VH-VL binders against p38822r5to271. Designs and how they scored, part 4

Target 1, 267 residues: p38822r5to271
Amino acid sequence: LSIGNEIKDSFKETHKWVQNNLKWLKDIEQFYRERAKLEKDYSERLSRLSAEYFNKKSSTSVPISVGDTPTTTPGSIEAAGVVAWNEILSQTDMISKDHDQLSTDFENHVANQLSGLFTKLDMTLSKINGFNNDMVNKKDNIYHELEKAKKDYDEACSTMEMARNRYTKASNDRNKKKLDEKEMEMNKCKNEYLIKINQANRTKDKYYFQDVPEVLDLLQDVNEAKTLFLNDLWLKAASVENDLGANVSKRLQAANSVVKQNKPSLN

## First folded at step 15 (VH-VL)

Design z6
Fold by ESMFold2, look of step 15:
Structure z6 (fold): chain C 267 residues (1-267), chain A 127 residues (1-127), chain B 107 residues (1-107)
Amino acid sequence: as target 1 above (267 residues)
Amino acid sequence: QVQLVQSGAEVKKPGASVKVSCKASGYTFTNYAMNWVRQAPGQGLEWMGWINTHTGYPTYADDFKGRVTMTTDTSTSTAYMELRSLRSDDTAVYYCARDSWFGGSYKLPNYHGMDVWGQGTLVTVSS
Amino acid sequence: EIVMTQSPATLSVSPGERATLSCKASQSVSSNVVWYQQKPGQAPRLLIYGASTRATGIPARFSGSGSGTEFTLTISSLQSEDFAVYYCQQYGNWPYTFGQGTKLEIK
């Protein structure tokens, strides 16, 4: 039965295709986990750099000495340029925290959600495969029962022929009784065989025209759910990175406003 | 009858490990994922992870990664949770719970909660 | 991950009266909330899923409502068997998280 094999191959190939598309989610998840690690590392290194130059400024403040009793006051010679530099360092540290937030957002809102999607859809595929196996087994059992009924009928026909030949050769009551018994047995087997043919035809129609399309539709539904949720997560990933850009722009505008207050005529 | 039956209470020293079993009956084991949830004395419920009982693939909560191993034996319809490097704050009742993701519908997803729970296994970690 | 905050921590109510338990999510979970009941020494029991749908075998006096970030479990005409701890759980975002519980006790 060539059509039966084509349908079995179609489920197997479609299931493999959907499974591979789900496994691709693990690659995308790992990408965003690695992006989160990069953003975290950048955040920490940028924060340390800002702190280092802030401490260098603090430690290089010169003492102020007046008369015979010198007084040392850190930062007592601050100028507008030093105020602008402090603002640049402060805004750089705030930018480092913006990157820390992006790291957290990639992990919580993208990578972890991809892990959850994969985990639940992976179980759903396992259940669909189990449903397909159950349907195949039910169909195969009906074919097995039909084959058995045919063999029983063929044997009953052969046995009845033997009894008929015996009665033809010796037409006595014993041989007539045996012929009648075998003819009744053959008719019973014939009726059972016809019943199994009808049952097998009904089961075949249900399997090929209802059950197989339903299973393939379930596989398509998994892929559609994966695609829709993945698209939403990609948009979320873009959204959290856009938020970083907006925050960085805000930080730089704050720094620019202080730099513009550093007028040459006052220094 | 659908039920989950867990192994008996355990007393362990810090640094040891414990393996809790959860035997399922009355339903097709591989059709439902299995959650593990713990509850410290006087505290709330804490999700530890999930295992796909068909493939054996586990997913662990972040706080338990590296210390927990979840496995299944489909031939006996039994799930296992092993927690290593035990600490005193691991003293808790540990539950297995059947997850109903995909349960009750051929369309995706349909979730009716953790609908069957084991009786719980008390694990006490003491010197 | 999503924090589920239940209030009050303890609710004292007389039998036959109405109890209202609250659960708040730190961000929207739409209607993806489950309620469980847990009596001392027992495993949790599923009550409500989808914020408002009673699980099989749960009496009509239990009802759930809410969407987004705020959810309510209501028990009308309390019976002696209803005094227990109640937990909400969200499944709208990975991973699953539980509220800290509300103890419902006899006044």
Scores: ipSAE 0.488, ipTM 0.776, lowest interface PAE 2.4, mean pLDDT 86
Fold by ESMFold2, fold request of step 16:
Structure z6 (fold): chain C 267 residues (1-267), chain A 127 residues (1-127), chain B 107 residues (1-107)
Amino acid sequence: as target 1 above (267 residues)
Amino acid sequence: QVQLVQSGAEVKKPGASVKVSCKASGYTFTNYAMNWVRQAPGQGLEWMGWINTHTGYPTYADDFKGRVTMTTDTSTSTAYMELRSLRSDDTAVYYCARDSWFGGSYKLPNYHGMDVWGQGTLVTVSS
Amino acid sequence: EIVMTQSPATLSVSPGERATLSCKASQSVSSNVVWYQQKPGQAPRLLIYGASTRATGIPARFSGSGSGTEFTLTISSLQSEDFAVYYCQQYGNWPYTFGQGTKLEIK
């Protein structure tokens, strides 16, 4: 009996532990959705900054071309510096697009996948909890029926004993009939009690030796599936961010190459 | 018997909101997710999202994020879908549908199917 | 997202004949496909889940097959009540998506 309570408490504790681990998936999902928003906002602001300074560059070139002063000769230091600046602005705009891609990758390859995983595992956990409740209710109902049958039998035995005692003291037909009626009631209650004992024994064996271990194993399976898939998603998150880093590095190398060609003596 | 009964037809103007109810009976409401699906006149089915009726956590399709809110009231076994900032192309029949398969198996992955549907709620958006 | 493409858009078939409806996914969904039937003026009805398992109460003339990207619903001997629109849906990847439907009509 006390074993039953320890196992019942173990399911409740294990279920709560798994449920909290699943709820943590929603926090992780929200983190990557918020991370995606940050990358998107940065991308948009960086693109606007590049466009702003591109427009300043265009305005400066146009006034020089239409002013009173002749256009500068090709190959000047001013012309080489403008080429380098144009490349820096171009690469900056490409970097803004790299961050837009990271935003999209976080949303699609991490957050959306976490949402699907949570939904599948949460509904599985809900069904496991329902199955556990059904098993416990069936066991408890059989034990309640057994206790009622025992109480009914004990009362029928007591009533029959009283009728037998009365017949022993006053042996008349009225007391004999009452004794026979109480014996019949006692035998009916005895049969019901024996039926409930058999039912309770079958239910006890199935519950403790089959149902409880299986349900606890299923809870552990949900947590193991959560852990394995979450690890894969964290590795994917790192992979998409590494891709950003590689792209940014290539953009900067391209800009540096143009800057290194900006020489005072080169014609 | 298992049944989903939805609220009646609605006529709305552009910019308004609509809230459709879906009352469940004949089963344990919190054991099954509730989907919302719409169908424009003469067109196919479009999944709007679902709500985990156990936790109350909704998940929305991208086309509806920011405009839709899905909720439940577990005390009345009722799911709700509210669509805001209505446009004329939101004119459709809106269905609630219970997600199932779950009852016969608890192994991962779970198979899903919408096995019980509400009768549908026509929402007409016009000036 | 995964695009589910059904073909043909309309299939005209005589009662008693076989109908074959196709559904193609833009990327693999394993066996995570569901088929629904929708009669005029009614809500959809679940026919097949898990690509090939008939739902409770669905007649044996309905069968589903396929895995990966290509799926088929077969109705082996059409009855008058089978003329309806049929939708496939995938649930193998987020978000869940429907095909555009195949209308099965009397020839």
Scores: ipSAE 0.057, ipTM 0.546, lowest interface PAE 7.1, mean pLDDT 84
Fold by OpenDDE, fold request of step 16:
Structure z6 (fold): chain C 267 residues (1-267), chain A 127 residues (1-127), chain B 107 residues (1-107)
Amino acid sequence: as target 1 above (267 residues)
Amino acid sequence: QVQLVQSGAEVKKPGASVKVSCKASGYTFTNYAMNWVRQAPGQGLEWMGWINTHTGYPTYADDFKGRVTMTTDTSTSTAYMELRSLRSDDTAVYYCARDSWFGGSYKLPNYHGMDVWGQGTLVTVSS
Amino acid sequence: EIVMTQSPATLSVSPGERATLSCKASQSVSSNVVWYQQKPGQAPRLLIYGASTRATGIPARFSGSGSGTEFTLTISSLQSEDFAVYYCQQYGNWPYTFGQGTKLEIK
């Protein structure tokens, strides 16, 4: 039926559309991997820069606490400027580490998850395609069987007709038996044909009213899932970047607190 | 009967490559993804990657990227895993395992699980 | 990646007793946990998926529970054939990772 072909074409187009949408996930993945790379590069460069200047200005031995929660120990008033500068450099180094963390977060919490999402949905899409193929094959097989049954029935009818023509002129018990045999075969083929018709109709109805709608719904589900999970990952990406901002702000506040202690006078 | 049958044990030199086969039977090959998992002697399970048996698209674990290639032959319902630049620490039993992501269902959501395993292939890397 | 930590490394239990195996995730994986059983010289066998659903053919004495970061595999009454190594795997985040395994041995 022409309608069946149109439906198959519809599936093909919809499948292709969903497939293309999934491919978009790879582009997004690549974007975040590139961002991670940039953050890593920036982190490394900033760290080197801070280290360079720290070493350059390390002539004053003012004890500072280095770690996750750096604190400035009280030093000489005369060295307050150096203390402030050291704190700024220390916090800058910490900021570089924060950028490194963002790089890691982009890789682990965004890019890798996008990769996983693509893979899962790609697999799902393939399974849906397999399901569609199975349904199509089932339909095609029953139609093929129907055609065969029809052909057999037609041949049996033709044979019966030929036999009738042949034996009409000579009626005897032997010929009657032959005719009966041909009629029996014809009836057998007819019955088989009728069975196949019924089976084909049932299969057709199932295909068009149940299978096709289900397959299309499954494709829609994949697309909706893509959107749902993608949104979640976008929100996650924003979250980890906001965390960087918050950390940077904290680092700067820490530095500022020390700078404020750098008084212009000795007292 | 659903089963996975793997190729026989291999002995390789360092730097060589090995290709392990996994033949599937008893089910529609292209309806299930194929995983590869290895296990070093006395160690735990390590996931290497999986392949979409329909499209042939593989996904590899980071530790194996660049050294592993997974392929399929749909005509023979066979999955292949090639590991290159072999080292002594690659000595392990390598398993193929069917993914039961959908457990026969095509609807989301589903659960991951490797429900059918090959018998394993021992790959020994020694000088 | 998410780290799955199983405990204890080795569990000694007598036949007929209850065994409780733990699997902890470094971060939440919801209910996306699988349990496997592996006997010596054999391939792993799927036991539990979705943290609490028994795979086909798995005896009722096996049960899984947990969500988020803590998961448990329980064998209510140990049989002789249950002594093996058990692995958990998470599939909440990519890549999917295995625990290091718990060896269940006879006391």
Scores: ipSAE 0.383, ipTM 0.744, lowest interface PAE 1.2, mean pLDDT 89

## First folded at step 16 (VH-VL)

Design A1
Fold by OpenDDE, look of step 17:
Structure A1 (fold): chain C 267 residues (1-267), chain A 127 residues (1-127), chain B 107 residues (1-107)
Amino acid sequence: as target 1 above (267 residues)
Amino acid sequence: QVQLVQSGAEVKKPGASVKVSCKASGYTFTYYAMNWVRQAPGQGLEWMGWINTHTGYPTYADDFKGRVTMTTDTSTSTAYMELRSLRSDDTAVYYCARDSWFGGSYKLPNYHGMDVWGQGTLVTVSS
Amino acid sequence: EIVMTQSPATLSVSPGERATLSCKASQSVSSNVVWYQQKPGQAPRLLIYGASTRATGIPARFSGSGSGTEFTLTISSLQSEDFAVYYCQQYGNWPYTFGQGTKLEIK
């Protein structure tokens, strides 16, 4: 019984440990939601900034070069600067959109997936716990039946003994009959008790040597699954952020290409 | 026999709340997740969320976060879905549905599917 | 979120003929696709889970196939009771989303 209690406690502890680990997923989820918010905020602010300066520039008259062979004039040079600036602002706006996309990616591809992972594993954990409870209940039930059978047997023995004593004091047919009846009942109870002992032993053995280990393995499986999926999500998080970097780089390259065309002289 | 029985149809005003019940029978209530799905008239199915019937922990779809609350009463094997701040576009048949875990109820990996559905509850939101 | 696109929106088929319904995911969902059947005025019924496994009590004429982003529900020989709306749902990524449905009607 002592070993059984220790194993039971082991399950509870392991279950609690796994549960706490799952709770950690919620913290990670929150982290990426916060990052998503930051990216969204940055996106919006950057977009507003680019728009503000774009509007400010629009008030400046830029000479329009019309024709297939535009001639470079001092005004054209100034225009080239304006064009470069427009491109920079345009690309900045696009960068703001890229950050918005990252926000969305963090939310949809990381945070929401963490949430889903948590809920799935939580439900699995609950099922495991439920089945464990069923096993425990089954075990407890057979033990209760055993106790009952024992009590019945004890009572039958006592009753038989009383009948025996009566027969010893007064050896007559009536008392003999009574003794025989009580002895029969006692034997019946004894047999039942023996059956329950065997059943209880089998149930106990199954529980401790098969069921509990299996349940513990299932808990381990949940923990392993958590780790694997979490790793994938971390990799995904890095991937989407790398994509942002790549996009930003492309935007800057585009802007730079225009800037390089903004020559300081007509030569 | 496994079945889910939902509460009756309701008519609500905009801004009001509705709470739909779903009583389970014929199976161990806490062994299966409970989903809520709604369907507007003539429209498709929309997943609202699900709840761990053992722990009572719900997870909601983003579109319903802040307006929906899912709860359970294990003593009566009943799931509840409350939707607040009702709008006209919330008019729909609301279903509870048990999530079926295939491939061993507690073993990973699990395959999902809603194998048992309630009969649906019509919620009409009108001024 | 993952978008599930079903096609066609409406499929007209004669009784006894084969019907093929498509469901496409915007992203890979592995084999985490479920198919439901819904008749007018009734709750949906589970047909297929895990993309290809028939639910209990579902006739053999129903079959599911596919993985990744493309999934198919096939009814080998349509019966009168098979005319309904069919929905696919993905469980690959959170949140779980439905297709818009395919209406199977009598030609």
Scores: ipSAE 0.052, ipTM 0.586, lowest interface PAE 3.1, mean pLDDT 88
Fold by ESMFold2, look of step 17:
Structure A1 (fold): chain C 267 residues (1-267), chain A 127 residues (1-127), chain B 107 residues (1-107)
Amino acid sequence: as target 1 above (267 residues)
Amino acid sequence: QVQLVQSGAEVKKPGASVKVSCKASGYTFTYYAMNWVRQAPGQGLEWMGWINTHTGYPTYADDFKGRVTMTTDTSTSTAYMELRSLRSDDTAVYYCARDSWFGGSYKLPNYHGMDVWGQGTLVTVSS
Amino acid sequence: EIVMTQSPATLSVSPGERATLSCKASQSVSSNVVWYQQKPGQAPRLLIYGASTRATGIPARFSGSGSGTEFTLTISSLQSEDFAVYYCQQYGNWPYTFGQGTKLEIK
């Protein structure tokens, strides 16, 4: 188990966790779109109900007979109870419009804003993932270069040993020149290998102590932004529903005022 | 050097479809969302939607839902916008525009506008 | 959707003078406004973001101000090349919306 593999798994796990929390916004958005649909349907049905009972009253006439030939006077003689009923129907229709407004508010101020929040933060998360991939690739390239430098040095050592063995067995100028060439090649490979060791150590320190914490902080920042904006949207959802409640209460108080004027001795 | 190059002008009949391409160069395509914005002759700008170029997830303006499809091809760094069931009032110049959105918290860089635009594609819808 | 209303529709100003363009949001967008310039036959050009921050390469004669619902683009010492249509865009509420534009004409 290397520290590198544990930290790689930490980014992957954290990214997945943030991504799942972000995807949850789509479920919350759908909930408020469905709430908006329910409120719209209720508004339409309540408006039709009010209109239906108003039309029953509008179609009603009370026959008024005077003398031997009956006549029908269009329209009802209004009583205090009928005035109260008209007000109840009127306030009920206003309540239907209050629900239509809540439907619109859920769509525009909650659901659409959740869609925007997801859309923006999903793009931010994609960009952070790209930064992490670039950072990992840079680190892996340095380690790959170290591995190649080590291989090149090992091969140069083997070649130099072969040339040394030939010179030991046959000490002529040709074999000496070849040994000198291979020793120079080995020393060059050794220097390159030592340079790559130093580069790899510096890269390791930067990656684990600077780059990884920075990228994990960016992931946390996405989740914190999601939480802050989601909380604001939940508070907005509560606010528009509280406004409905206040409006409905106002409608009912208006109706109550008229009902209280419907005294038994006047019916 | 950072640039968006769009496909050429098109003439269409009502009821047809048009697909406009937008090829990005000079930057990492998947790091920036792509907007589509149109402008009818003599009129203002109208936002049509955007696409997350990394995931391919589009978000459409309400006026265009059901008629528009936005896609990407990350291997060619190209965004596409297809508008179906064309009407004469769809005659417009269609722009792609790179979005600068990065984050939405006080700790993350925020929005610097649509900072790179394509040259525009004129789509003419006539009988 | 937030409606962005620009005024005036057309503004005629002499070169060297100051131009003031207005943009009003139907509800608060905080400082989340962008200004674009569009010359005839060209794509829009980013001028200002965050209501008041100039984009890279934009001359100092362009300045923006405002917050909440009312925003202003000011062009000091108007140049002939500034003849264009100017658009505001909000990003304070989803979705993005543009104003209808102000055409700046040089007298």
Scores: ipSAE 0.584, ipTM 0.823, lowest interface PAE 1.9, mean pLDDT 87

## First folded at step 17 (VH-VL)

Design B4
Fold by OpenDDE, look of step 18:
Structure B4 (fold): chain C 267 residues (1-267), chain A 127 residues (1-127), chain B 107 residues (1-107)
Amino acid sequence: as target 1 above (267 residues)
Amino acid sequence: QVQLVQSGAEVKKPGASVKVSCKASGYTFTYYAMNWVRQAPGQGLEWMGWINTHTGYPTYADDFKGRVTMTTDTSTSTAYMELRSLRSDDTAVYYCARDSWFGGSYKLPNYHGMDVWGQGTLVTVSS
Amino acid sequence: EIVMTQSPATLSVSPGERATLSCKASQSVSSNVVWYQQKPGQAPRLLIYGASTRATGIPARFSGSGSGTEFTLTISSLQSEDFAVYYCQQYNYWPYTFGQGTKLEIK
């Protein structure tokens, strides 16, 4: 009984451990959802800022040193500095969109996948628990049957003994027949009890040496799967953020190219 | 025999809610996840979400988040799907379907598959 | 979300002939694809899971193949009862998504 309790405890503890690890997935999910929100917020704010200054540029006139004549008129060639500024603002707006994409990527490619992973593993864990319960129930049922068989046998023995005591005082053919009947019943119960003992022993052996190890292995499989899939998602998260970096770099390079054309000379 | 039996057809007005039931029999209810899938007239299948029948934890498709609630009653082996704020484009046949993700095998990797389906429930949304 | 594109939309084939249905994923979904059959007025029926494994009770004439982004359902010799709409579904990425379906009709 002590060994059985220890094994039961082992399953319970291992199950709990796996559950805790799955809960950890939820925390990670939440982290990336929060990151997505930050990126979205940043995107929106940056976009608004860019738009604001884009509107302001129309009021900005760059006087040419050649005279007080405004060179920035509708349909006229804008000053190089204004052109550069326009490009910077345009690229900034594109960068804001890139951040929006990262937000979406965090949600779709990381957080949602973590949620899906959790759901799958959670269901798996539930089924494993169900399987364990089935095994336990089977074992318990056999033991209950064994106990019943034992009680029946004990009762039959008691009945036999009482009959012996009663009929030894009056020996006749009728009483002998009754004794024989009681003995037959006792033997029947004995045989049933022996059968149940054997069944119980087999069931016990199967449970402890086959079923329990199998269930524990299944729990381990869940944990290993969690780790593998989680690693993939972490790599994916890094990948989408690197993409942002690459896009940002591209945008800045484009802006820089225009800025470099903004020569300090008036001619 | 393993089967899923759904509630009868519903007619609702826009803005109303509908709750569809799915009664399972012939198997251990809590050992299988329950999916909900709908199909608009003449259109394809759309996955709505699924629920862990053991823990009661649902997971919804993004398109339905906020409008759908999936629940279970383990005592009656019944799954429920409630869709709120109904609109005309919600007119469809709604199916419950058992997931065979772990059917017969508890070892990973497992494969998804809805192996048992309800007969479907027609929900009509009209003004 | 992952987009599953089935082709052709309609396939006309004669009884006894081979039918090949295609399903393409917008990105790799490994082998995590399921095929369903749906007859008019009926609920869908599971045919193939794991891209290539037949469900219980499914005739041997049905077979699935493919990995990554390209998947195929093949019916080696069409029977009269096989004329239906077929759907593929991916379960590699959340949420699970269906193809738009291929209608298999009698030529």
Scores: ipSAE 0.415, ipTM 0.760, lowest interface PAE 1.3, mean pLDDT 89
Fold by ESMFold2, look of step 18:
Structure B4 (fold): chain C 267 residues (1-267), chain A 127 residues (1-127), chain B 107 residues (1-107)
Amino acid sequence: as target 1 above (267 residues)
Amino acid sequence: QVQLVQSGAEVKKPGASVKVSCKASGYTFTYYAMNWVRQAPGQGLEWMGWINTHTGYPTYADDFKGRVTMTTDTSTSTAYMELRSLRSDDTAVYYCARDSWFGGSYKLPNYHGMDVWGQGTLVTVSS
Amino acid sequence: EIVMTQSPATLSVSPGERATLSCKASQSVSSNVVWYQQKPGQAPRLLIYGASTRATGIPARFSGSGSGTEFTLTISSLQSEDFAVYYCQQYNYWPYTFGQGTKLEIK
């Protein structure tokens, strides 16, 4: 079991999973921007259609009589039909503006907010990655110093043993002094190695039982924030579309009321 | 000391491009997003966009999309903003500004404003 | 996007007196407002964030208040160095937007 590699792989996999979930926000944003474009185009086309038929009717109207008071009858079927048509055109123009508002609402209250959500959480994710790199580097530096201290100790042991062999072979003052020097050097390296072991043990415990769980919790917090805010934005998208539906229904009821006044048997 | 130092003033003709640099020092460059904000003479501040300095991913204001490119070089702790197809109304001082966005608990994000600004780079667009 | 409207455009006040600058948002931005000070030829300086919290190193004579759509910056005893242009900025909605500025000038 390579617990260090397993934990390193866990951060990498979790980070990638969170990053992919954030990138999904860009797809959702694009959908609502495209939806806003569709609503804008529909609004413009509907407004032009309404204006075209209003201008056509307006430009071809002629009074029934000239040189005296024009004659009309209240409740005339022909006059009531023109009133109903003009109301249908007027309500159609109002519906076009309702779609323009929906386009604006999708952009400002949904797409732009998805862009902001991604942008801010992506920066937060970058900071978490930086924190992970910093704590890994600190741990690795302490392990590197431990490895160096171990190597220094092993080398000092080797040179001391060579000096011991020389003293055993030829027991003189020079060889004794050399052995004493190498024993002192070995003991100094041993003490440094023991110090580095203690440092590494404390660092290992903090890293595996505090730092790693904390960074994984931070990654989960990003995903939870994404989910919470995305749900709010989806609810806002539904709300602005419901507002369109309510306005359109109101427009149609107004038009229907006028059409119902255009009765075929009024003579 | 935390500092943002920008490149010097530039004079450009309409249709040209300008690339402004912003060198960061005294802090970890990749921990803070970088904003670009411009100010026409005698006018207010206009946000142009933001770049995630860790990933290099930019987010542009709508008015500048298609004309602006923001980049970073993390090895030199430098942010860049390039504005293309210059017009006379692009004459302005261009600022880089460090963004302080950081969630304290990530569920209740903290924001302390644009807390460090560059000295500004005057770009003059003249015929 | 959110429009931040500052008033007055210019405020003339004598040194030692109190100045009150207004910033109105086109819709609620909660308390997510920042204030900046900009002296001529200089970059903006962060004063206040979260509508009411002074940034590090900002003198106590600067205070901010407000929530929702209406915000104020108050300078309780004007010093000669306080005559500048002041900007509000909202961060409740993306993108960030700035007010057009209030110039504070010596009367």
Scores: ipSAE 0.638, ipTM 0.848, lowest interface PAE 1.6, mean pLDDT 87

